# VH-VL binders against q9h9l3: the designs that were tried, part 301

Target 1, 176 residues: q9h9l3
Amino acid sequence: PRKMVAIDCEMVGTGPKGHVSSLARCSIVNYNGDVLYDEYILPPCHIVDYRTRWSGIRKQHMVNATPFKIARGQILKILTGKIVVGHAIHNDFKALQYFHPKSLTRDTSHIPPLNRKADCPENATMSLKHLTKKLLNRDIQVGKSGHSSVEDAQATMELYKLVEVEWEEHLARNPP
Short names: E, the ipSAE of ESMFold2; O, the ipSAE of OpenDDE; V2, 0.75 times the mean of E and O plus 0.25 times the DockQ between their complexes.

## First folded at step 15 (VH-VL)

Design Db4 (framework fv_amlenetug; at its last look DockQ between E and O 0.91; V2 from the best seeds 0.00; counts 0 for: grease 19.1 > 18.9)
Fold by OpenDDE, look of step 16:
Structure Db4 (fold): chain C 176 residues (1-176), chain A 120 residues (1-120), chain B 108 residues (1-108)
Amino acid sequence: as target 1 above (176 residues)
Amino acid sequence: EVQLLESGGGLVQTGGSLRLSCAASGFTFSNYAMTWVRQAPGKGLEWVSGISYRGEYTDYADSVKGRFTISRDNSQNTLYLQMNSLRAEDTAVYYCAKVRYYGSGSFDYWGQGTLVTVSS
Amino acid sequence: EIVLTQSPGTLSLSPGERATLSCRASQSVSDNYLAWYQQKPGQAPRLLIYGASNRATGIPDRFSGSGSGTDFTLTISRLEPEDFAVYYCQQRYSYPQTFGQGTKVEIK
């Protein structure tokens, strides 16, 4: 079996009206929840909206932040060849301008057995916060300081572990 | 080999101004954030200011905010610190340092420093 | 701001002995944002450890970093003559970034 990591990214708004979601922080944890990567990242374009309420990103974080191209290289090196777990992970990959193989991707926002376990409709898209509360009895993304990408990545990994065996068997029978 | 060489230090009167320079070599200067750290005689280290790799973002310690200005010229591989309204408590050796990206902003290379002495 | 308190202030040891330096944070600091520096008399600081436990390039194996939360430790397994210096911890987890006040390792 391949090694497994969980990823969570924070994005800021760039472009004329800040509608472009650009990577500003990336956190990667291993199967045990140990942090493998956690860096602030500078978008190539000027930041129009820090989205601090959700992202937790402030201007001061960008002073020593890693340039996007460099960060992308570092992150891809970590992800290559691994099973990558995330929540609504398409957004993370889009921000990274990188798409991991589908067969090696696990999105906790689209795992019916996980929703079932949380007494939610199997085909519904539930938030990471909700699933974490229901299944792990843990509160994440609390307060007004913004999200913790490390915390979110860890929660994502723990959620997946709850359904790992069942889901991996399903995927083996039904490869994407 | 990475090298950082500070210059511009010296004796200045209270209220005066001084401009420090840091010449960088041995790495792609324009790709890395830079910082100034100072050390008063016989004292510990104090962060002073930081600047992003393109110079778009800057930050300062509260003790120097409004008086000091950090800047850089990537075409010349040089970091600057403009110091205005200098005070006695600004007396210190000033180090320029390179930021390490895979290390959450630690400083992996330092210059030998330049001494700034502010007298009455 | 996060205050880093290092202990002891001075550590007097002989070459060959084990040195244990403590850095305590006033609040929890993510391991990834804790670093250690060495400064010898008349010299600039040198990065020893980044991310609480990773040795910087060229740093000998006798140096190691450990800890989490509020308590971090720098260990020198067997002191060499060139290891007698001042050691600083640093956090960049919270603004503003801060240094400890330093621990002086001196020869007994």
Scores: ipSAE 0.826, ipTM 0.915, lowest interface PAE 0.5, mean pLDDT 95
Fold by ESMFold2, look of step 16:
Structure Db4 (fold): chain C 176 residues (1-176), chain A 120 residues (1-120), chain B 108 residues (1-108)
Amino acid sequence: as target 1 above (176 residues)
Amino acid sequence: EVQLLESGGGLVQTGGSLRLSCAASGFTFSNYAMTWVRQAPGKGLEWVSGISYRGEYTDYADSVKGRFTISRDNSQNTLYLQMNSLRAEDTAVYYCAKVRYYGSGSFDYWGQGTLVTVSS
Amino acid sequence: EIVLTQSPGTLSLSPGERATLSCRASQSVSDNYLAWYQQKPGQAPRLLIYGASNRATGIPDRFSGSGSGTDFTLTISRLEPEDFAVYYCQQRYSYPQTFGQGTKVEIK
């Protein structure tokens, strides 16, 4: 009877040589793909590399961005008690400095039935872009203007729905 | 209880300078991005400049780039706009505004404004 | 930059009537980045609607926003005397952020 949401984040490079991934945008959608949250987020430390080609984040986005501490509080209120779907979702949780119960976490990068539907190796890690093209006949992350975390979160939810019945039954038999 | 009080407006000659101040109270000023918006007499709103909550990121409208500098002093809860090389087109009421975070940077509280008049 | 064109320029109505204000963008705008403001004579602007359709704190239910892409609408379902003001739309989707030129709602 639990509600389900999908999350996607965009990160920028902080720390030495810009190697630390810090949260700079977060989008959350509900089961039907309606946007529940979509904000640019200002990391607490200096941005060394905006990673704009992939993140879509530019300096100008940081002017009105929500401070990380405030954004984290807003995001966690939405996630608490819900099944959270993401793609390589451990990176999103790491950027949020947050632990979500494994029993309530769904990662579309690690669902063998989903890979099988895409005619991909069942244990391979497939990109969100590839799975979305193969299974939903949609192009996401097009061009060099960066990713849209809203678009990506919506695609992630739609992908999970393709295997939801099978995967939820699998998890019931094999509790994490 | 949120209050924004602009000051420093007045009459100046073309090429002159003014420094606007915005005193903030009723919220944790250092947590919020701030902005300046202006309105020429009888005309619409024009965004002028914005600044991030710690002051490390700023942006400006093209019409004021290189002439105006936004800054803040979080220890004094004050936002500033340094206006140099003023032109007649800069004549306006200048508002400071607080950024609302859960709304993609909308402006939820505004001061009452301070008038800047630039005469030849 | 994205130009926001509001129409009509002036809307003359009586209290109790329904007002419909249009904001058209020169390029598509994600509705999460579209806001509406009210400015009463002699006052600073006030936030009415954020995210194209969400009422800001303390805004009466008679105000609603709708639309997506390039076409957005502010509706006042039943005008009250205090609603006669100028209304501005704003986008923050593309930099620089811009306002529409305003629609004045005035008493007939």
Scores: ipSAE 0.686, ipTM 0.858, lowest interface PAE 1.4, mean pLDDT 91
ESMFold2, look of step 15: ipSAE 0.675; ipTM 0.856
ESMFold2 (binder alone), look of step 15: mean pLDDT 92; pTM 0.945
OpenDDE, look of step 15: ipSAE 0.816; ipTM 0.913
ESMFold2 (binder alone), look of step 16: mean pLDDT 92; pTM 0.948

Design Db5 (framework fv_amlenetug; at its last look DockQ between E and O 0.93; V2 from the best seeds 0.00; counts 0 for: grease 19.3 > 18.9)
Fold by OpenDDE, look of step 15:
Structure Db5 (fold): chain C 176 residues (1-176), chain A 120 residues (1-120), chain B 108 residues (1-108)
Amino acid sequence: as target 1 above (176 residues)
Amino acid sequence: EVQLLESGGGLVQTGGSLRLSCAASGFTFSNYAMTWVRQAPGKGLEWVSGISYRGEYTDYADSVKGRFTISRDNSQNTLYLQMNSLRAEDTAVYYCAKVRYYGSGSFDYWGQGTLVTVSS
Amino acid sequence: EIVLTQSPGTLSLSPGERATLSCRASQSVSDNYLAWYQQKPGQAPRLLIYGASNRATGIPDRFSGSGSGTDFTLTISRLEPEDFAVYYCQQRYSFPQTFGQGTKVEIK
């Protein structure tokens, strides 16, 4: 438990027409939901689309945002050696330009027992919002202000805790 | 050690202009966002303006928006605040401060400030 | 904007006593975006606490920050003579960033 963290990232659009997803916020929480990291991050390239409706990122957030290279170093330091829990976490790692060992990665979007518990098809990819509502009876990502990466990271951790014992046993028998 | 040294303060008439400078040393200036915070005599702290590490993004308090311009020269390790259309209520000690990246934008180092007095 | 109200306005204490300073936000603030500063007479502010509960570099352990939501507290476990100053809380959770009006800790 002490070696487990949950991560959630928000991305903005950079590059031509804003089609490149660049890290703009990263939140990391521990097993208890305490925030270990929560920073706005400045992409190396000019932001074309803040995607505010979804990301919650605004221009003003970038004024004191942490340069990507620095933030990446800080984040990797936290993640190293940890079991990292996330939802559709491959997107977060891609934005971080970092790949955590598969054996130490937990993706709540690909945990069949979790879907089963939520009365969803085991092989379906369900949204964090949906799973959180079904299993935790909590509404996240509400309103027009965009997502809260801290809230999402906390929800992700709570979801995983519901199936932690079963899933860890499964992984022990079936290493990735 | 980190050092921030403000200059350019002084007495100016209402409607006048003044340019403040902040010379930075002891850290990689070009890697850090910077901010201006002011303090009227006998009063509290008021955020004035902020600028990203490369100067690409700026922000201002409503009280100074349209009148003040924050800028920086990373080659000179210097932060600037151009103040136009100055008002009596702009009278204050102006501090430049360094942004801390771990801590959600808190200010971990401050200069000693420079006094700006606006009189009619 | 988020208004931070500090209390009390003035706190009169003697060296060795415990100081408890309050900072109340007009709306909920993520603790990661709450900071405390110390300002001595004639000096620039100094960062004490960031992220509501983390001591800045060089800050003695007699200083501690706590709280969440709308209520935050700065505690000085045992006042030293050099601790008599004005203390400000700050939020950067919402725009514009704002400071509390300050609490003056003075010697009784």
Scores: ipSAE 0.791, ipTM 0.902, lowest interface PAE 0.5, mean pLDDT 95
Fold by ESMFold2, look of step 15:
Structure Db5 (fold): chain C 176 residues (1-176), chain A 120 residues (1-120), chain B 108 residues (1-108)
Amino acid sequence: as target 1 above (176 residues)
Amino acid sequence: EVQLLESGGGLVQTGGSLRLSCAASGFTFSNYAMTWVRQAPGKGLEWVSGISYRGEYTDYADSVKGRFTISRDNSQNTLYLQMNSLRAEDTAVYYCAKVRYYGSGSFDYWGQGTLVTVSS
Amino acid sequence: EIVLTQSPGTLSLSPGERATLSCRASQSVSDNYLAWYQQKPGQAPRLLIYGASNRATGIPDRFSGSGSGTDFTLTISRLEPEDFAVYYCQQRYSFPQTFGQGTKVEIK
C-alpha cells in the first residue's frame, strides 16, 4: 500500500510591510502521527514580521534554521510518491514553491464527508481548530504562543482517518 | 572531508581580549549555521554562541552576552569569536562546530579546539 | 532554561557488558531536539544520536537512543574498548541550548 504523510507549515512576513508569506517551519508526520520532519526554516529574504502570535516563530529559531533551498530539497524527498494530507494544503505547497500531484493530495479543509460528520455545510471551508474540536474533542492552537505545526499535522492526519475509507473510494471512482 | 581548525587561543589577563578563528574546509561553509561550544578544564560542554548561514542571526549564552561577538566571513570560509572583558571563568577549550540541518541543530562536525586561559 | 541531568555520573563496566545511560530534562523536550555525543579523552565530541533515537552516519548499531518527554536513554548493547568515554546529552528545544553534565563510562 501507498504510504501517507501529513504536513503543516508556519509562515513569517517578508517583503514590503511584511505582507508576503514565507516558509519558516515545516512538520511532517506519518500515518501513526510519528514525526518524520520538524525543522525551522530560514527564508532567503529579510523577515519583517515574525507573526509570532500565530507562527510561534522567534528570532532565536532562525540562528540554526535550515536555509529554504536545503529544507525544500529535504521536504520534497519525503513527500515524493506519497499521499500527502494537509489543511488548506495549497498554501503549504505555495510556500514550498512546489506542486504535488492532485491524485496524491488530500485537503481536510475540502472533504465533504468530513464536514458532514462535523454538522457543517458540506462545501464550507472549515478551520482545523473547529474540526478538531468537533470531531476529536481536542483543543489545538490555544493561547497566544503560536500554533504547533507538529500538533496541527497530527490533528490533520487523525481527521483524515475518520473519512479515509470513504474518501479514498470516492477518489478512485472520481479521479481528479 | 569536513575539517574545522580553531586558532587564536592563548594566555590572557582578566579584562583582556582575544579573537578566535575557525577555518573551514571540505563543505560549502556559506550554506551552514555555525556554533561555538566551550569546555572548562575537567568540566562538561557549554554552548556559547551560534550564527546563521549568512550571519544575519546570532545568539549567545547569558554568561557571555555583551562580552563576546560571533561573526563569519563566507568569502574566507572563516568563523570568528571576539572575546572581550575576559574573566577567569572563561578559561576553557573552545570548539567550533557545524550545524546539522536534519537533526534540529545538532552538531555533526567539531574542530579539535583552542585553549583560552584567563589569569589575573 | 532546561537543565539536563545525566545519571549515573560514572559507570564502571567491562568490555562486552551493556551500558545504560540516563538523561532527565527539567521540562519536556520534543524528541527531535535531543542529541547524544561521545567524547574520548583529548578529543572533540562526536555526534552519536540525533532526534532522540536516530543513529548518526557511521555510528555502530550497538548504540541506540530511546525515550521521550523528560526521560531519555542511551544504550550501548555490548561495550567495545573504544567506547570508554564521556557521553553528553543535549537539547535545543528551549533557549538557551543546554548539555547534560556527562556520564563517564570507564573500564572496570
Scores: ipSAE 0.740, ipTM 0.878, lowest interface PAE 1.1, mean pLDDT 92
ESMFold2 (binder alone), look of step 15: mean pLDDT 92; pTM 0.947

Design Db6 (framework fv_amlenetug; at its last look DockQ between E and O 0.77; V2 from the best seeds 0.76)
Fold by OpenDDE, look of step 16:
Structure Db6 (fold): chain C 176 residues (1-176), chain A 120 residues (1-120), chain B 108 residues (1-108)
Amino acid sequence: as target 1 above (176 residues)
Amino acid sequence: EVQLLESGGGLVQTGGSLRLSCAASGFTFSNYAMTWVRQAPGKGLEWVSGISYSGEYTDYADSVKGRFTISRDNSQNTLYLQMNSLRAEDTAVYYCAKVPYYGSGSFDYWGQGTLVTVSS
Amino acid sequence: EIVLTQSPGTLSLSPGERATLSCRASQSVSDNYLAWYQQKPGQAPRLLIYGASNRATGIPDRFSGSGSGTDFTLTISRLEPEDFAVYYCQQRSSYPLTFGQGTKVEIK
């Protein structure tokens, strides 16, 4: 019963030329990998680019999608007070238009011990796919159907668990 | 209390047209996606069409694509299904249903349905 | 499309007995995107379970859902007289949304 969750979001392109990343799916899992939240989300603005090959989002998914303002409230309720684990998580928070306290945030794309364990440079930014393959011997984001945010959130949590003890000790000595 | 009331069903000849309505009350209609599901006599349930809360996004089962049009008037709290080029196999009770926030693609409230009978 | 096959077609039981209904998907249903509905004669369907295992509002605790991947189960721990009806499973993993063909729970 650790007060920790992992989050992964999929974004679509809105605004001029589709350059604005808008939340279109959010998945949250607990420490054990159980799904706490997984919904398609409808941006308030017109979608210009579904980015399907990466996001997995299609027009059909938006038909029954939860309005952004409602989904945001639901998600924030889950995240409040938790340690939130993610990969390149600043993108997720930006899409959510929400920023979690830094002291309660864990970004697996910026954990040097995790990179070291994967025989990567400690100061490099490695992909979730690469770290998952190297450290968990698991293939994620396979195929052409796009990413699974649940799968990615689960992988993120599992990766963090590999370095949890060491990293939490580091953070205790060096609070952000 | 959530209420959905379908209307507009009846007898129509093959090739004819019919427009169904669903009057919603007891919730903020404009905030929720809606759907149509039909049930042929003595048969199971078949998803027909869905529409997003604003009406911008719609989708259809292949069996009705090009013939049916789903729409909504949020100012009137009403969902519509325009059915053209009707066929005998379209004979069914048509239900309107509400999509909850906690399960996009599931349906937490249903109307009592309206019967559409297509005869040759 | 994802085809949902329910079994058995008909389940004959007495009040007080345990009912176990199966729903099998032609392919994996992602993230347990499965719902169960109850329909009584002459009535509209009623949502029982969403997300494979969550009871909808007002649903008695004798109803429970379980399963993952391609195999899902609806259980009624002790049948009440009002539980004799047709039950449908439904997936929201991919479009088009699809229902199982239904299982009729009838009184023995």
Scores: ipSAE 0.835, ipTM 0.914, lowest interface PAE 0.5, mean pLDDT 96
Fold by ESMFold2, look of step 15:
Structure Db6 (fold): chain C 176 residues (1-176), chain A 120 residues (1-120), chain B 108 residues (1-108)
Amino acid sequence: as target 1 above (176 residues)
Amino acid sequence: EVQLLESGGGLVQTGGSLRLSCAASGFTFSNYAMTWVRQAPGKGLEWVSGISYSGEYTDYADSVKGRFTISRDNSQNTLYLQMNSLRAEDTAVYYCAKVPYYGSGSFDYWGQGTLVTVSS
Amino acid sequence: EIVLTQSPGTLSLSPGERATLSCRASQSVSDNYLAWYQQKPGQAPRLLIYGASNRATGIPDRFSGSGSGTDFTLTISRLEPEDFAVYYCQQRSSYPLTFGQGTKVEIK
């Protein structure tokens, strides 16, 4: 509609003992859930821990992956000037080495009206899987093969739509 | 304009070796993953091997694992396929192909192919 | 390994007709990681569709792709003389990457 997108990323472990989170997949969808971007990304540093159980990333996915610097440029071009919706989205921005304007950022892990619709405490940080099951009656992240960032980005956009009118009005009265 | 030119094909005996080259131009070769796909005469397409932009990651079809080695020289914009212990079923036209940034894992530009014929 | 089975094997049609080509996967092709290629006689394959439904650069809008899961379709809305070729589907959902066996679209 007015340039809103949802983003989700999968990360792998780099650096000492694989504790640094580095971007290895990114998916971006538009307001209607259509995929605008979905690619595997090769981190600039050696991968120590694929974190496959959660990330779904395996060594063979890196064979055709887009270099991080190139992917980052393409992703940022899509995000610039748009309202960007995500779940715990600061982790995604950290992996992208990017800071999106707060006024254009929506984090479904920190929206009190969304928590209330799910019968959760306003200040609780709820998982995307939990919110999606409770509010959309959908099971995402099923199985032990890891997450789909396309599926997760689409779910995040649908969750935001449930509170969009209320939350946008709140932000207009309470600029970040 | 993206161009890929395979070379090094020819007639070789079973058990022999052959090295294919793919010369790339019209794009920044070192920024793109590359692949080899083959097509036996009168048959369909078979993925053979792929290599990441830096060369760090490679993968192979089961039919060629342990016999073929993919490599690249980014300073010379060239992709290679070292083929050892060749078998009759390796007879095919071998294409090199470029992996795009959008729709990666598909192949947006292909060379004209080079024919490898393996005879006993 | 995901096996892609294309049908029909051969499709005999005239210019101006609609062509519908099917690609069925032995297991789900996650996230619509499915591509279509055209191969004309004596030529290398040409990418038509990636991501099940996105046209590659320079591909006319008479080519469209659809489907998800295990069933995918390539549609050519009005066949042109240059469209008579073999068409392959290809998946990247599971490694190794695999192609279908091809559908030949020939002039009737």
Scores: ipSAE 0.700, ipTM 0.875, lowest interface PAE 1.4, mean pLDDT 92
ESMFold2 (binder alone), look of step 15: mean pLDDT 91; pTM 0.931
OpenDDE, look of step 15: ipSAE 0.810; ipTM 0.906
ESMFold2, look of step 16: ipSAE 0.673; ipTM 0.865
ESMFold2 (binder alone), look of step 16: mean pLDDT 91; pTM 0.933

Design Db7 (framework fv_amlenetug; at its last look DockQ between E and O 0.95; V2 from the best seeds 0.76)
Fold by OpenDDE, look of step 15:
Structure Db7 (fold): chain C 176 residues (1-176), chain A 120 residues (1-120), chain B 108 residues (1-108)
Amino acid sequence: as target 1 above (176 residues)
Amino acid sequence: EVQLLESGGGLVQTGGSLRLSCAASGFTFSNYAMTWVRQAPGKGLEWVSGISYSGEYTDYADSVKGRFTISRDNSQNTLYLQMNSLRAEDTAVYYCAKVPYYGSGSFDYWGQGTLVTVSS
Amino acid sequence: EIVLTQSPGTLSLSPGERATLSCRASQSVSDNYLAWYQQKPGQAPRLLIYGASNRATGIPDRFSGSGSGTDFTLTISRLEPEDFAVYYCQQRYSFPQTFGQGTKVEIK
């Protein structure tokens, strides 16, 4: 089996005026889309803005949420040694206060062949929602309930699989 | 060994108040969210209330909102449920339960429960 | 709220037989938020399955969970005498969290 996982995180606002993005949910799926991890996470600081319309996070989710330090340890254990696929994944790693090796990171927001396949400019940053609609004919992030990190992680993995062979060959010739 | 021991149950008149306690041992109490679940005689399980590990976040079932208050004293490894304005339908065995760091809100350990009987 | 309907209400079986318990949700529930509990007479509930298909610590392998969407199943491959109890499913996907009404597995 391939050592490949996809990750998607939801963030809430902490700090002054809620401008600090803090991890509040993390979902990790394997190559087949099976959920390996999906937990709500409590930031170490008071939440000022749940950003519910985007994050899907509500106050009630924090009642049984896992403390950040614990969650971070669990997540890092899963990610270690894996190829990690994500969309705009630098935001997820930033929220996790963790940086995965570049050689083992795949960011679907920066894969030119993927954009090309979607009839988008290769150097443009397209949203996960847009790429998913164009290439998978699937609607994600719909409604007022906010994002589903599991759904987003699964979509991200599916998108990457479309260009996996080509992109892995490219990376082999051009290591980051 | 994880242990949860509820206390404070008993007979109370309608409109009365009662405070339940749950003494925890065998784990780092302050690191885990806790919950109360009740079970009326001969009936199923009903979630009552939950509280985060620090106590900062709480939630309640609609049936008890405004009447019950969940709290905790991490220095004493104790969970509480203050029940006010008690009604006959609040009659039940009240369980405290531990929320693990997995399972998205499942309860991995339960106390043996304490019986609350509300009579008119 | 999400209503969980368990079936059958009562399941009468003999030791050694296979038990299949159903839990149907009124709307779709993410697998990771579905759990099963066992409650023996006069005892507190015990976690059996979390995340629809994961056995809790110490749970025998004769217990298994499956399903997705609105239909979930708890299976006991070969009933042991100690397995005769009431079983509850639970969802934490939507607020408020809710339990099924329970299925009683009794000895035939």
Scores: ipSAE 0.786, ipTM 0.897, lowest interface PAE 0.5, mean pLDDT 95
Fold by ESMFold2, look of step 15:
Structure Db7 (fold): chain C 176 residues (1-176), chain A 120 residues (1-120), chain B 108 residues (1-108)
Amino acid sequence: as target 1 above (176 residues)
Amino acid sequence: EVQLLESGGGLVQTGGSLRLSCAASGFTFSNYAMTWVRQAPGKGLEWVSGISYSGEYTDYADSVKGRFTISRDNSQNTLYLQMNSLRAEDTAVYYCAKVPYYGSGSFDYWGQGTLVTVSS
Amino acid sequence: EIVLTQSPGTLSLSPGERATLSCRASQSVSDNYLAWYQQKPGQAPRLLIYGASNRATGIPDRFSGSGSGTDFTLTISRLEPEDFAVYYCQQRYSFPQTFGQGTKVEIK
């Protein structure tokens, strides 16, 4: 059987006025929530806005960070051939400058059965924080120090497990 | 074979200055972050300073902020530590160390160190 | 600042015995930011374990790391004569980076 991983990324602002989102941290966990990858990443261009309140990233994290080109290679090697679970995962793939096959992609922000379990409208785009609170009775992204990409990746995997059997069967009958 | 060779240590008076060098070979120096760690005689390890692969980002322990400056010359594969306003408590063996692409800043290769002695 | 407290301070054992070294953090540390180093007298430190449980290149499999959160352990399954040294844990999760005070493993 095909292995499954969950990914979450944190981005900083680059480009004019810091409006471009560039990858600065990536965490990947396996099905059991064990960390497979968790590194800070130096974007290829100058950081204008660390976005610390949301990203948790400070200049000190960049001192030992992996160059983007190297990190991208490491991350893609882990993702290749696997089912990749994420939340609003298009943003993570965009930051990686990467296209993962849709048939191997699972986005917890777009799974109707998951919304139903949370007593939310089936077609609403729900935040990871909200789904995690409702379905796992856990608070993530607490405080004002920013998100933890490890915590978020782990929560994303646990959420997917709640609907995995049903949703995998749905996708087998309704390929994207 | 990865090798790191520190130099520039010696005896210095309080208030004096020294510049340490770390010559790197056996890897592409410009691709890796580098670090200085020190060890006072009979004591444990203390992180001193780190620098990103390009030199753009640096950080320092509170005990040395404002007195020490880390830098690198990627064209000469050399890491530097400029130490100013030296104090007796700066007496230590100074190691340079390489940061790998794993373990979020672990130090996979170390030099053999250079001794700095600060006397009054 | 995260304080790493290693125990015991000194561990006196014979070759062939199992050594268990503890590193306790004053605050939770993500596993990926925890490392172990070995230092023999007159030598530079050597990386043993990174990411709490991964052996560095060339490290024998008698060395293993485990633990999470605030409690981390280095285990040497059967001590060899060359393993008598000082061992340090290190965290890089919170600034500044810190080392534990060391555990000396000495021959009984």
Scores: ipSAE 0.614, ipTM 0.841, lowest interface PAE 1.8, mean pLDDT 91
ESMFold2 (binder alone), look of step 15: mean pLDDT 91; pTM 0.931

